# Designs tried in a protein design chat: VH-VL binders against Carboxypeptidase Z (CPZ). Part 8

Target 1, 134 residues: Carboxypeptidase Z (CPZ), of Homo sapiens (Human) (q66k79r27to160)
Amino acid sequence: NPAGECHRPPAADSATCVDLQLRTCSDAAYNHTTFPNLLQHRSWEVVEASSEYILLSVLHQLLEGQCNPDLRLLGCAVLAPRCEGGWVRRPCRHICEGLREVCQPAFDAIDMAWPYFLDCHRYFTREDEGCYDP
Short names: E, the ipSAE of ESMFold2; O, the ipSAE of OpenDDE; V2, 0.75 times the mean of E and O plus 0.25 times the DockQ between their complexes.

## First folded at step 4 (VH-VL)

Design D6 (framework fv_firastotug; at its last look DockQ between E and O 0.05; V2 from the best seeds 0.00; counts 0 for: pae E 14.5 > 2, placed apart)
Fold by OpenDDE, look of step 5:
Structure D6 (fold): chain C 134 residues (1-134), chain A 123 residues (1-123), chain B 108 residues (1-108)
Amino acid sequence: as target 1 above (134 residues)
Amino acid sequence: EVQLVESGGGLVQPGGSLRLSCAASGYSISSGYHWSWIRQAPGKGLEWLARIYYSGSTYYSTSLKSRLTISRDNSKNTLYLQLNSLRAEDTAVYYCARGDYYWFGEDYGMDVWGQGTLVTVSS
Amino acid sequence: DIQLTQSPSSLSASVGDRVTITCRASQSVSSRYLAWYQQKPGKAPKLLIYDASSRATGIPSRFSGSGSGTDFTLTISSLQPEDFATYYCQQYYSWPLTFGQGTKVEIK
């Protein structure tokens, strides 16, 4: 049986910022992240060992370069969320939704579903909540 | 647009078998979503029957497990349901539906349904 | 098995009314795995709400879902003519998947 979550995370959370040290996200527009990430990973070791990170790291190969780097950066916003001024910043939902629409044919072509950790509703926030474009 | 079309319904005698098809268009059934069969007896509620995941794993209703087989043919983009040893109470509209399943396993309900196909079990 | 009991089984309402349907689970269900469907006569069910409170694509804002634990609610803030239908809750938290018995919303 699946385990559930009770609450959706807010657009911004109080957090201690740390230096971004994730290989796949080295080209992100920010240099600081925090733990736990949006998937509740609490260390780099856990992040790097996660199926989410592994998938993200091979997406460019799976999709034959399609939807890169946008899709990867979207994943980075979840696996290593932006941290500024002691707050976690969340990416904009409309960016996620737009990218999903554009990239859907590429995923379909390889018989792959949209990754769960890129759920636009769960991990992304509205503009009026102070989101950013990753 | 994703569309599902059930077929194979009709009149069947008790003790017989049904084999239903669900033809998908606009989307590949092998694209990482799960698929289910649900039925609805006349004037009654919805009853989940079976599910097949992208991985091929199958799950069945406990009460009907021994009589049900869910399968798919990726080359035909078609989902199937086999139900054996039919009884009068198996009379229902049978629906196929797509579960909103994301890679690595979250379920978000059944977002696409076929129009259903009626199976009537009667002597 | 998780049983879902809807209340009421049927109700009569007028256009513009606020309608509330309750779904009670026999055991605690994670809100992430609770859905609501609308079904009109002769038609297939239509997904309204997933994750207990998330509206499916194209669903009007007058539909909302809430709840946790064993008690979940579907609310139609202002009933429209096209909303007269039967509504079902569904859990996909544990096997087997189960539906509520349905709530028929009829015109008064």
Scores: ipSAE 0.013, ipTM 0.614, lowest interface PAE 9.7, mean pLDDT 88
Fold by ESMFold2, look of step 5:
Structure D6 (fold): chain C 134 residues (1-134), chain A 123 residues (1-123), chain B 108 residues (1-108)
Amino acid sequence: as target 1 above (134 residues)
Amino acid sequence: EVQLVESGGGLVQPGGSLRLSCAASGYSISSGYHWSWIRQAPGKGLEWLARIYYSGSTYYSTSLKSRLTISRDNSKNTLYLQLNSLRAEDTAVYYCARGDYYWFGEDYGMDVWGQGTLVTVSS
Amino acid sequence: DIQLTQSPSSLSASVGDRVTITCRASQSVSSRYLAWYQQKPGKAPKLLIYDASSRATGIPSRFSGSGSGTDFTLTISSLQPEDFATYYCQQYYSWPLTFGQGTKVEIK
C-alpha cells in the first residue's frame, strides 16, 4: 500500500528531510525524516538518549515478540516521522487505535501502561488530514 | 554446523517424572534466541510445551503449566524439560527448537529443531 | 487459547499441481504472527514461512504464504516429489503458542 491519502500538509510542516539514522527504525518503510520530531526532539543525540527511544529498543523483549514489529514501527513514526520532498507526513490514527486494541492485553499481562508517546490523538492524524500507515 | 540433540526419553511409568535434555552445538544458548520444547503424540499433531528466552524469561502451555519446568545450564550449553505426574497421554516424541530473536524484535519462527526423543508412558 | 484449524486435513495431488492449504484462527493473530512448517515422517518439522508471507532461508519460491487476521493460506505453486509431507500452521501472537492440526499432502 502507498502510505495513506496524500495531500499537501499545512505550511507549518515544511521541513528539511534528513537521512533516518535510528538503528531501531532501520526497517521503516521510508528512509528520510526531519527535526524536530513529533516529541520536539531536535537532534539524534537527544532522540537516542530519550526514554521513548530506549523503551522502543527493548519492547520486543518485554512483550516476548508480541506486536513486533508493528508496535516498534508505530513508535518510529513518532520519533522519526516520515519526510518526503520537504513535507512531514504523520502516521494514521486508525493504525494506532487498531494496534492498541490488539496489543493492550500484552501490556496488561506485564502490568505496563500504554506508552504516553503513542497517544493516538496527540501524535497521529486522521486519513482526511493526510497520513500514512507505518 | 548447528545441531540440537534431545536425550532422556524411554519407558516411564504413570505418576513418574520425565527429565529431558537438549544439547546444543555450533552456537551458545546464552547468546540470544528463544528456545522451545514441542511434543508430538504418535500419529498426531504438534503441541507447544514451553519456551525460555536467553534472558531467562519462561512461558508455558496453560494446560501443562502446573507439571512443567523448562531450564538450562549455560556451561553445558543444554536445555532441560521436567514433566511431573506423567500420564499415558504424555506419550510422544519430544523436540527442542530454537528461533531467531534479533535485537530489533524480529522473530523468524523456529528454524532449528532437534531429531526428537521418544517418551512412552506405560500403564 | 487461539485454536488453529487447517483445511483440508488431507489431500492427494500429483507432481506439478498447485496446492493450497488454509489455516483459520479462532481469534485474530494480526497480519504477521503466523508460521508454516513442513514435516516428513520420522523427521523434525522444517520452517517454511514466518510472518504469514516471508520465506525462511533456503525455501524455494514455489512456497508462498498469504493472509491476515484469522484466515491464512500456504500455496505450493508446482508440487515437487519432495513436497509430499504434512504441513502445520503455528501462531506466535499470544500465549500459549499453538499449532494447527496438520494437513497431509499425499501423492496421487
Scores: ipSAE 0.000, ipTM 0.515, lowest interface PAE 14.5, mean pLDDT 82
Fold by ESMFold2-Fast, scan of step 4:
Structure D6 (fold): chain C 134 residues (1-134), chain A 123 residues (1-123), chain B 108 residues (1-108)
Amino acid sequence: as target 1 above (134 residues)
Amino acid sequence: EVQLVESGGGLVQPGGSLRLSCAASGYSISSGYHWSWIRQAPGKGLEWLARIYYSGSTYYSTSLKSRLTISRDNSKNTLYLQLNSLRAEDTAVYYCARGDYYWFGEDYGMDVWGQGTLVTVSS
Amino acid sequence: DIQLTQSPSSLSASVGDRVTITCRASQSVSSRYLAWYQQKPGKAPKLLIYDASSRATGIPSRFSGSGSGTDFTLTISSLQPEDFATYYCQQYYSWPLTFGQGTKVEIK
């Protein structure tokens, strides 16, 4: 394997990488993703019709920048996950935990719960498991 | 108020390189938005070339990707397009355009355009 | 790549006419990420419609957009003298972004 890199990163799933087509995620630090996404949506049409996508739109309006603007990019890490070299990458759990801590007062102020699909223990992983910062 | 002004056009020779500038005024390019370069050959339609987001993410026309570089300088509030290995077919008016977008479900299209700069590729 | 084909490529119309321009995509344009632009000779394009049916700021109500999937329409309900121009559809759903070939609206 002269130039071959066959190492599977920790906390990565084998995948076929495709161009990132979800427009609101176009400013992510990556431009390739995969289907199914982490929520098992199989196409962009399914993502955009999903309750998770709609919820993030509603939260943007209601929070109005009262918490870390990274909330959108955190959502993108789940709805349009980073795909590199044939592997799906999972974002760092500590980034999720830090953002939730910063955003909690704003969520409390509008009487809304932190989104279930952004539960920091569901789709996020540890640094020692090869996570990335979304 | 909000404006984009292209510069750097003119007569360039085949095989050379082109560097266009797009100066933004009335807002900061580091505060949001995306910017595209679009060209239009004489008497022809619009062709999208490249896009850069305020985050630094870049996207390119597949047919031109190897010859194009889009970039920005936040301190100068200016966007750039570099086009290498110029051919007569690159003769066109080059436009810089800005778009605003929203969280999940809304992209406002390209709402602010410069007036364009003419590039003629000829010996 | 998503190819956009406009119909007709040109038309002749009189002030007061209803003008309809269609844009057909080679693949589905999801989320209605389709815009319409107006371009007058020697000028930069001007955004008319985004998200298939939303009018841009300052655009008169005589301009309307509709459609989804592969078939989109721009309608000018009562053509005014300043509306003689070339009109382009543009999809922003899939990379690379693509424009239709344009429809020229000429004075009859």
Scores: ipSAE 0.013, ipTM 0.631, lowest interface PAE 7.8, mean pLDDT 85
ESMFold2 (binder alone), look of step 5: mean pLDDT 90; pTM 0.934

## First folded at step 7 (VH-VL; framework fv_sotevtamab)

Design G1 (at its last look DockQ between E and O 0.32; V2 from the best seeds 0.00; counts 0 for: pae E 10.3 > 2)
Fold by ESMFold2, look of step 7:
Structure G1 (fold): chain C 134 residues (1-134), chain A 124 residues (1-124), chain B 112 residues (1-112)
Amino acid sequence: as target 1 above (134 residues)
Amino acid sequence: QVQLVQSGAEVKKPGATVKISCKVSGGTFSSYAMHWVQQAPGKGLEWMGRIIPIFGTAKYDPKFQGRVTITADTSTDTAYMELSSLRSEDTAVYYCARGSDTYDFPYDYGMDVWGQGTLVTVSS
Amino acid sequence: DIVMTQSPDSLAVSLGERATINCKSSQSVLYSSNNKNYLAWYQQKPGQPPKLLIYWASTRESGVPDRFSGSGSGTDFTLTISSLQAEDVAVYYCQQYYSTWTFGQGTKLEQL
């Protein structure tokens, strides 16, 4: 929508929505995403070969069942951001921050740093900017 | 295309430590599991452990727990296996092997690329 | 952990004849969601590293001759070489990758 684009240009990203095609993210609450994703991946083959996607696909095994599906779905929101009506929506920062607080002990237990692509201030936005809960 | 090149043969005395390198060329290092497999002379293959380079954590077979340390250096695309407190029965060929897409559980298909092997001889 | 047991330990087969190697797991390696058996077969010739032959119990790796085939499901698996050639003389290992990574003890295939 060109007219809608003009009335809220801050925090608005226009995009072409495509079908979400990541098996690890098939239980996401949405069916459409866009390229490039928040990590600037431009195709499914790039996403599926990425270290970020690999982490999401094995989180259950790595964290011994902790934080799934919530943390996996948070990562899905970075790799396959929600796209609706030609607009990309970023996931909410407070959800990321809450999950980090709850899940950090599980990462500490296996001596693994919090994943860089789940940086709550880089890839997640505030509610006053139109975020969603993944 | 993808190749795993291991460090050369070593001769060690009992009680010593050995550290074997495994360098990946022609392919991706950090997103694949790197496994280490022991094969004593005339015996079968024995899994020792693996590392996930991007996660920096390793899992070990209980047989080797406490004596083996597996590490990875993503800046050089090299994995390492260090075995301490060597005994005569540790005389073996040691292989590194790249897992398939094992860190997407539904899609893995075993160890598809192997290093050439490193003979470690432990003798007094 | 899942224990893999092969039979026989050694097998002698004439050139051109069929060789059959069995592998049994202590627990099922079938993942019900995708109906795949997480079982691989490897060939190892003297002085060489192992080579992947078969994965998902029955899928042939690229470049592996079609005389090699895998079959079975759940806990019982078979590697078959339909017509033995001289270069097939080797030790064969099954391996599960469903939970950790464990090998069978190996089967030495010899030429009669």
Scores: ipSAE 0.007, ipTM 0.566, lowest interface PAE 10.3, mean pLDDT 84
Fold by OpenDDE, look of step 7:
Structure G1 (fold): chain C 134 residues (1-134), chain A 124 residues (1-124), chain B 112 residues (1-112)
Amino acid sequence: as target 1 above (134 residues)
Amino acid sequence: QVQLVQSGAEVKKPGATVKISCKVSGGTFSSYAMHWVQQAPGKGLEWMGRIIPIFGTAKYDPKFQGRVTITADTSTDTAYMELSSLRSEDTAVYYCARGSDTYDFPYDYGMDVWGQGTLVTVSS
Amino acid sequence: DIVMTQSPDSLAVSLGERATINCKSSQSVLYSSNNKNYLAWYQQKPGQPPKLLIYWASTRESGVPDRFSGSGSGTDFTLTISSLQAEDVAVYYCQQYYSTWTFGQGTKLEQL
């Protein structure tokens, strides 16, 4: 139990934690996730077949190695959210916004928009709500 | 089995534009990269660009950048390659080829399925 | 861009004999994260599209005869045909797909 927290953080949702079994996210800083994920996928089969996961898996080639591994790990926080002590943890919005700013030129270079599932306002939460840095 | 069927031969004048189609059948279209390769008569293979249909994002070789446009229609499982400002040097057979734009997942096993090729002749 | 250079440009081999084609990349195409060489070999016969023979430097594509084999790592690679058959007469290309996609200039294999 890495969190050691006794209380539910404001940004956390009650959940049953399961082992993280997603190849593209195997190097994440946490070992447990939950279903449904932040995109409402309810199984590994659905996650792995999703366009979001496929995009994460090819981002390193699309962006010619730029923004790795941070961008990939940001995606992992959405596709396989961190689960601790029976609670889903949400990643910090300011981290998402910072990465978007840094990585925007790489996306622009290939005429690709910032991925919708990395919407900083939709899937990420504020620091005062108990977010973590993915 | 997966097959790629390309449109027929084209004869164009210098300065014109050609658009070649490549239809996929017998397999998944959207999640696989589609490459376009040029081969001038008696010459080697030259990569032009690729697209991943579900994303609609294309990557081009700098040699063709600005003249080539690769698109995909997921509703018809068809990829397109448009080459503008044609020159005599563009006389070649053009191939579409299925590949993967991944290192880890899905794995990239090279270009495993090829179209039959489309001859484009540019002459005044 | 990674430049691929094949040798020789042309090769004549008797039926039943070994054919060896070399390919060199200007930089390593070995990916350290998965320890795979992003190198493929293609066969092209006159009037036909290329056919994938080998990927990951040494893995045969389905349906490819056992007499075809690929070896090498990093920057130096070899395609070997252990016993040349008449149907093996073709142009062979190596290709890296480590960074973008580039082909060797091709090697024409003829029968003596």
Scores: ipSAE 0.009, ipTM 0.630, lowest interface PAE 9.1, mean pLDDT 90
ESMFold2 (binder alone), look of step 7: mean pLDDT 91; pTM 0.942

Design G3 (at its last look DockQ between E and O 0.63; V2 from the best seeds 0.00; counts 0 for: pae E 5.9 > 2)
Fold by ESMFold2, look of step 7:
Structure G3 (fold): chain C 134 residues (1-134), chain A 124 residues (1-124), chain B 112 residues (1-112)
Amino acid sequence: as target 1 above (134 residues)
Amino acid sequence: QVQLVQSGAEVKKPGATVKISCKVSGGTFSSYAMHWVQQAPGKGLEWMGRIIPIFGIAKYDPKFQGRVTITADTSTDTAYMELSSLRSEDTAVYYCARDSDTYDFPYSYGMDVWGQGTLVTVSS
Amino acid sequence: DIVMTQSPDSLAVSLGERATINCKSSQSVLYSSNNKNYLAWYQQKPGQPPKLLIYWASTRESGVPDRFSGSGSGTDFTLTISSLQAEDVAVYYCQQYYSTWTFGQGTKLEQL
């Protein structure tokens, strides 16, 4: 089932939706995703070994309880993007931008750069493009 | 089965430095928080700090800030705790302990694997 | 920092009797999103490292006898040993892991 917006571009390549199987993302509001993900990982083994996923799994401890769960769930939407009826939804850019503003000080406090896979202009898209609000 | 093996007992003079190792075997090292805990003779457990080895990020209790350094070597699956400017009050058993899982707030359930402890004696 | 306060500092209990140890946190350790309390209990016998008994306030670690139980929520927690055995003589610590890691000062449990 394609997105319902009348101005959407022609459907991209359809995807096979599979069950979301990442424990760190088990509280996501959706239960299907696809491979490759937005970072081009092609299997759960690759995702679970990735520095991106490991960061999400330790994020609460790194930021001393700040920004959880919202920032973790945002990252989940990059590593395991919502898949519905063969359509993959990118997470919303405005949610990323809002969280960055609120959470940047927590990263600064530990001298850690904002994670590259949470760059709001790389893997995130506009609301009028049919983005997912994690 | 995950095991933590610490380096042996040390006898030190006041003002010296001690560095204790904690080697992880039978499990994952890099993504689990490694904690260090002090226990003076007849006293309770005091958290000193922790490191997340894959990111090299340590946090210390204020009591030990400035004298303690916690590091990790992911090539040897070994964490280290270095305590400087030793005082007689630092005579204690020092434990390393691993968090129960990859540290993620919803899933952690405490420190389930502990090293055997390392006695450090500070005397002149 | 969340401060953990145990009471009593020590207690003596006859074999087969009930032992009760209390733990209070200066702030709630309940995470509303999953309704879990991030509180653990440890047992330590002389010359040994601590052993995890209870996590999430009331869940027994694998291999821990049924006589050990944890209860409470938010800021007030209790460890109960329903029928004391000789091997239960130890020091018991509560610990929060909601925000950073903080131990209570310990409670020494002795056989009366």
Scores: ipSAE 0.100, ipTM 0.690, lowest interface PAE 5.9, mean pLDDT 87
Fold by OpenDDE, look of step 7:
Structure G3 (fold): chain C 134 residues (1-134), chain A 124 residues (1-124), chain B 112 residues (1-112)
Amino acid sequence: as target 1 above (134 residues)
Amino acid sequence: QVQLVQSGAEVKKPGATVKISCKVSGGTFSSYAMHWVQQAPGKGLEWMGRIIPIFGIAKYDPKFQGRVTITADTSTDTAYMELSSLRSEDTAVYYCARDSDTYDFPYSYGMDVWGQGTLVTVSS
Amino acid sequence: DIVMTQSPDSLAVSLGERATINCKSSQSVLYSSNNKNYLAWYQQKPGQPPKLLIYWASTRESGVPDRFSGSGSGTDFTLTISSLQAEDVAVYYCQQYYSTWTFGQGTKLEQL
């Protein structure tokens, strides 16, 4: 675990951390996650069977390599959230919004909407709340 | 064991449309890309297009763009390839082939499962 | 589009001898993010669909004999059969799946 903050960040939730075991997110900058994830999935089996995970797995092909790996890692922050020192860390909203702006043309090109599980307002938090850059 | 079973041989006239099916059994359908490949008699393999069934998003080779339509029915685990405005040069064996995994992440292993092929003969 | 070019177009090899097929891509098929070559080799026998032999340039598909090996990186690739068997007589195709999907023109391997 990286050197943890002495104080609980406002955006962090108490949680039991487990080893990250998700292939699509194997290159994430962190090694521990927790259940339930931000989508309320409670096991790896549920995560891997989810449409959200499947989308992340095919995202590179769908977008023809555009926005990878950043967009995939953004999804990983939701499907397998960062867990440190018994706290769930939430990704920064402004990162999500920035990527959406940059990647929107790629989605438009294939007539696909921005993924619902990447809702910047629903699953991401502000900088002043102690968010991290996924 | 994953198997792809294609519909039977077709005989069509020029200008007609053919629709071939490819049913997946013994494995997951929705999360793997399904490709269609053309092979004219005595010739090489040519990629026609690909669909990711769960999203219904297809990509086509420009050579076939406008004439080919690839669709998928996730309720029946069946992919379809429709080729319109048939020409004599469209006489070929058509294969469906499943991608072994998704592109890039986690892995991509090429086209690991193939259908038996469907012969389409276009003649006047 | 990435063009795949195989050499030779045809090859005759005696049983027990080494067979070598080359494949060149017009552009690199090496993906920098994972350092993998998106290159596959297929074997096709008459009246049958293609069979995947090698993926990621050098990894054998499950069930493929050890005598088959793939090598190369970037734009130059090679399929090697260390000791040709009678059942190896077929047409072999390289394929890139880095950007769309394109096949080489094929190499016909015959027995001398």
Scores: ipSAE 0.023, ipTM 0.678, lowest interface PAE 4.6, mean pLDDT 89
ESMFold2 (binder alone), look of step 7: mean pLDDT 91; pTM 0.939

Design G6 (at its last look DockQ between E and O 0.38; V2 from the best seeds 0.00; counts 0 for: pae O 7.8 > 2)
Fold by ESMFold2, look of step 11:
Structure G6 (fold): chain C 134 residues (1-134), chain A 122 residues (1-122), chain B 112 residues (1-112)
Amino acid sequence: as target 1 above (134 residues)
Amino acid sequence: QVQLVQSGAEVKKPGATVKISCKVSGGTFSSYAMHWVQQAPGKGLEWMGRIIPIFGTAKYDPKFQGRVTITADTSTDTAYMELSSLRSEDTAVYYCARGDYDFPYSYGMDVWGQGTLVTVSS
Amino acid sequence: DIVMTQSPDSLAVSLGERATINCKSSQSVLYSSNNKNYLAWYQQKPGQPPKLLIYWASTRESGVPDRFSGSGSGTDFTLTISSLQAEDVAVYYCQQYYSTWTFGQGTKLEQL
């Protein structure tokens, strides 16, 4: 993007939707995802062994409920992006930004940086691009 | 069939340290948080802290911060709680208990150890 | 931190009668995204560890008799024993696990 922010093209390519099988993401508002995910993981075995998934699985307890627990579902939208009708949907940036605002102090309190895979500009898109609320 | 087996009762003098073990058998150790709960004679349950072995971090209730250390050894499926600078009011039964740390599946503390009586007297 | 308050501190109930124990949290323990209340009830008999009875406010743990039921949402919760049996004489604790882990002060249930 010549205007400044790094944006990936919309996920316009067709995709094969598969059942969402991540335990930590079992209460997501959707039931289907695709591979590769937004972090380029290509199988459930790879995702489940990843440091990103392990962090998500402990995140609520780690932050001691000090911020909106939907932060976990935000990470789920990166590791298991919504897939419907053969197409991948991007999660909304403004949801990510709102959660970061309320949760950043909780990360600061435990001396932990905001996770790179929750980068609101890298993995999340604007509402006028057809995003969804995770 | 999952069992939490704690080390035996201890008698200590004021100012001493106690370390209690909690061994998990018949179940997965790393996929749960391990909690420690104090119960003084005739009193209620008080949460002391927990460790999440897969992540390796512990957190403590402020009442015990600075005197309690909770650790885990994933090679032996054992959690430990160490309480230092013992006082007479630390006379209590100490329980370990497990709970799922994964928020959609968190349903309280489903398995408890048998308890370890620590008596602090001079 | 969320404070859990039980009432009454003790009660005595005749065999076969209903026992009701209340629990109030200082903050909501409802997670709206999955519609679950992160509230548990435990039974503790003398000389024994606590035993989980109910989780998510109303879900009975495996092996817990039907006479035990939980209800309520948000901040107000109730444990009900529909027909008291002698083996139900115990102390009962509520606990929130939405944000850290906090127990109520306990309710001693005695047989009249």
Scores: ipSAE 0.559, ipTM 0.841, lowest interface PAE 2.0, mean pLDDT 89
Fold by OpenDDE, look of step 8:
Structure G6 (fold): chain C 134 residues (1-134), chain A 122 residues (1-122), chain B 112 residues (1-112)
Amino acid sequence: as target 1 above (134 residues)
Amino acid sequence: QVQLVQSGAEVKKPGATVKISCKVSGGTFSSYAMHWVQQAPGKGLEWMGRIIPIFGTAKYDPKFQGRVTITADTSTDTAYMELSSLRSEDTAVYYCARGDYDFPYSYGMDVWGQGTLVTVSS
Amino acid sequence: DIVMTQSPDSLAVSLGERATINCKSSQSVLYSSNNKNYLAWYQQKPGQPPKLLIYWASTRESGVPDRFSGSGSGTDFTLTISSLQAEDVAVYYCQQYYSTWTFGQGTKLEQL
């Protein structure tokens, strides 16, 4: 029974899935997330009060529209990670790296460092580890 | 119930500086971005710039870059627009307008100030 | 920068008749992630600030009469007043808020 087999991708963690309820991430391609998130936040209250979430919510305007709006979705993958079948899914590193390449000039233009919670090496996984495109 | 109340009309000489205020009442100041829009007599609307009060970061249209400064005081729920090196062409009504800074939920500018007339004449 | 172009510049319509204003953006203002168009319409009467009528191309702001409707997607948009009323005489502006903020040049709607 393929549906009954718990196939855990190498980078996946077992978790209880909950409904995604985050305003800035309401347009994410998935509907379920889990706690703790990849930043170890354990509730919506903590997530919404976090500097990471606040930055993510204003990011498009801060970058003056000079970056791909999908950059926000990278943050969503970290703050509200995708949860399916009792497993946390990790976003693809190459997607993060691609968006960083495109958006880095926008950050430089406003003298802002690349956000630490969008560290492609820390929170994103390789393609062979079963990552998804956020 | 949310209102934006702007400071009164200004008369200035060429080369002078004008500073207009926009106070928010009946709502949250830090939950939105504040925009400034110029409208010359009989002309269209022109976006000048905006500020996100919680970050204090302003963005300007290139046309006004170097002459305009937008600031915000979260303690008084007031935004300011300062325009220097005034020219006759700067004679216009200036509006402040509220907008959501969260991109997926942004829906334009839903609340506007009453406008401030600035007249630049020798 | 996204340039907004309205047509016509001016329009005269009889009371009770349909008014149609077009707006074109130089680039798409459709966001693929949520399939929403970041396009708004404003009404401005003499001596008054602009009033938001429609956002996301087709959603009416609260209190806006149902005779006002917005349509379109991508780069081409239309504001329609199904039956012109005397109080609808005004200048109408489209605005994109997908990337920065830019207004159309405005369309003056007069009563014929």
Scores: ipSAE 0.456, ipTM 0.844, lowest interface PAE 1.0, mean pLDDT 93
ESMFold2, look of step 7: ipSAE 0.549; ipTM 0.831
ESMFold2 (binder alone), look of step 7: mean pLDDT 92; pTM 0.946
OpenDDE, look of step 7: ipSAE 0.385; ipTM 0.815
ESMFold2, look of step 8: ipSAE 0.508; ipTM 0.816
ESMFold2 (binder alone), look of step 8: mean pLDDT 92; pTM 0.948
ESMFold2, look of step 10: ipSAE 0.444; ipTM 0.800
ESMFold2 (binder alone), look of step 10: mean pLDDT 92; pTM 0.946
OpenDDE, look of step 10: ipSAE 0.277; ipTM 0.778
ESMFold2 (binder alone), look of step 11: mean pLDDT 92; pTM 0.948
OpenDDE, look of step 11: ipSAE 0.018; ipTM 0.636

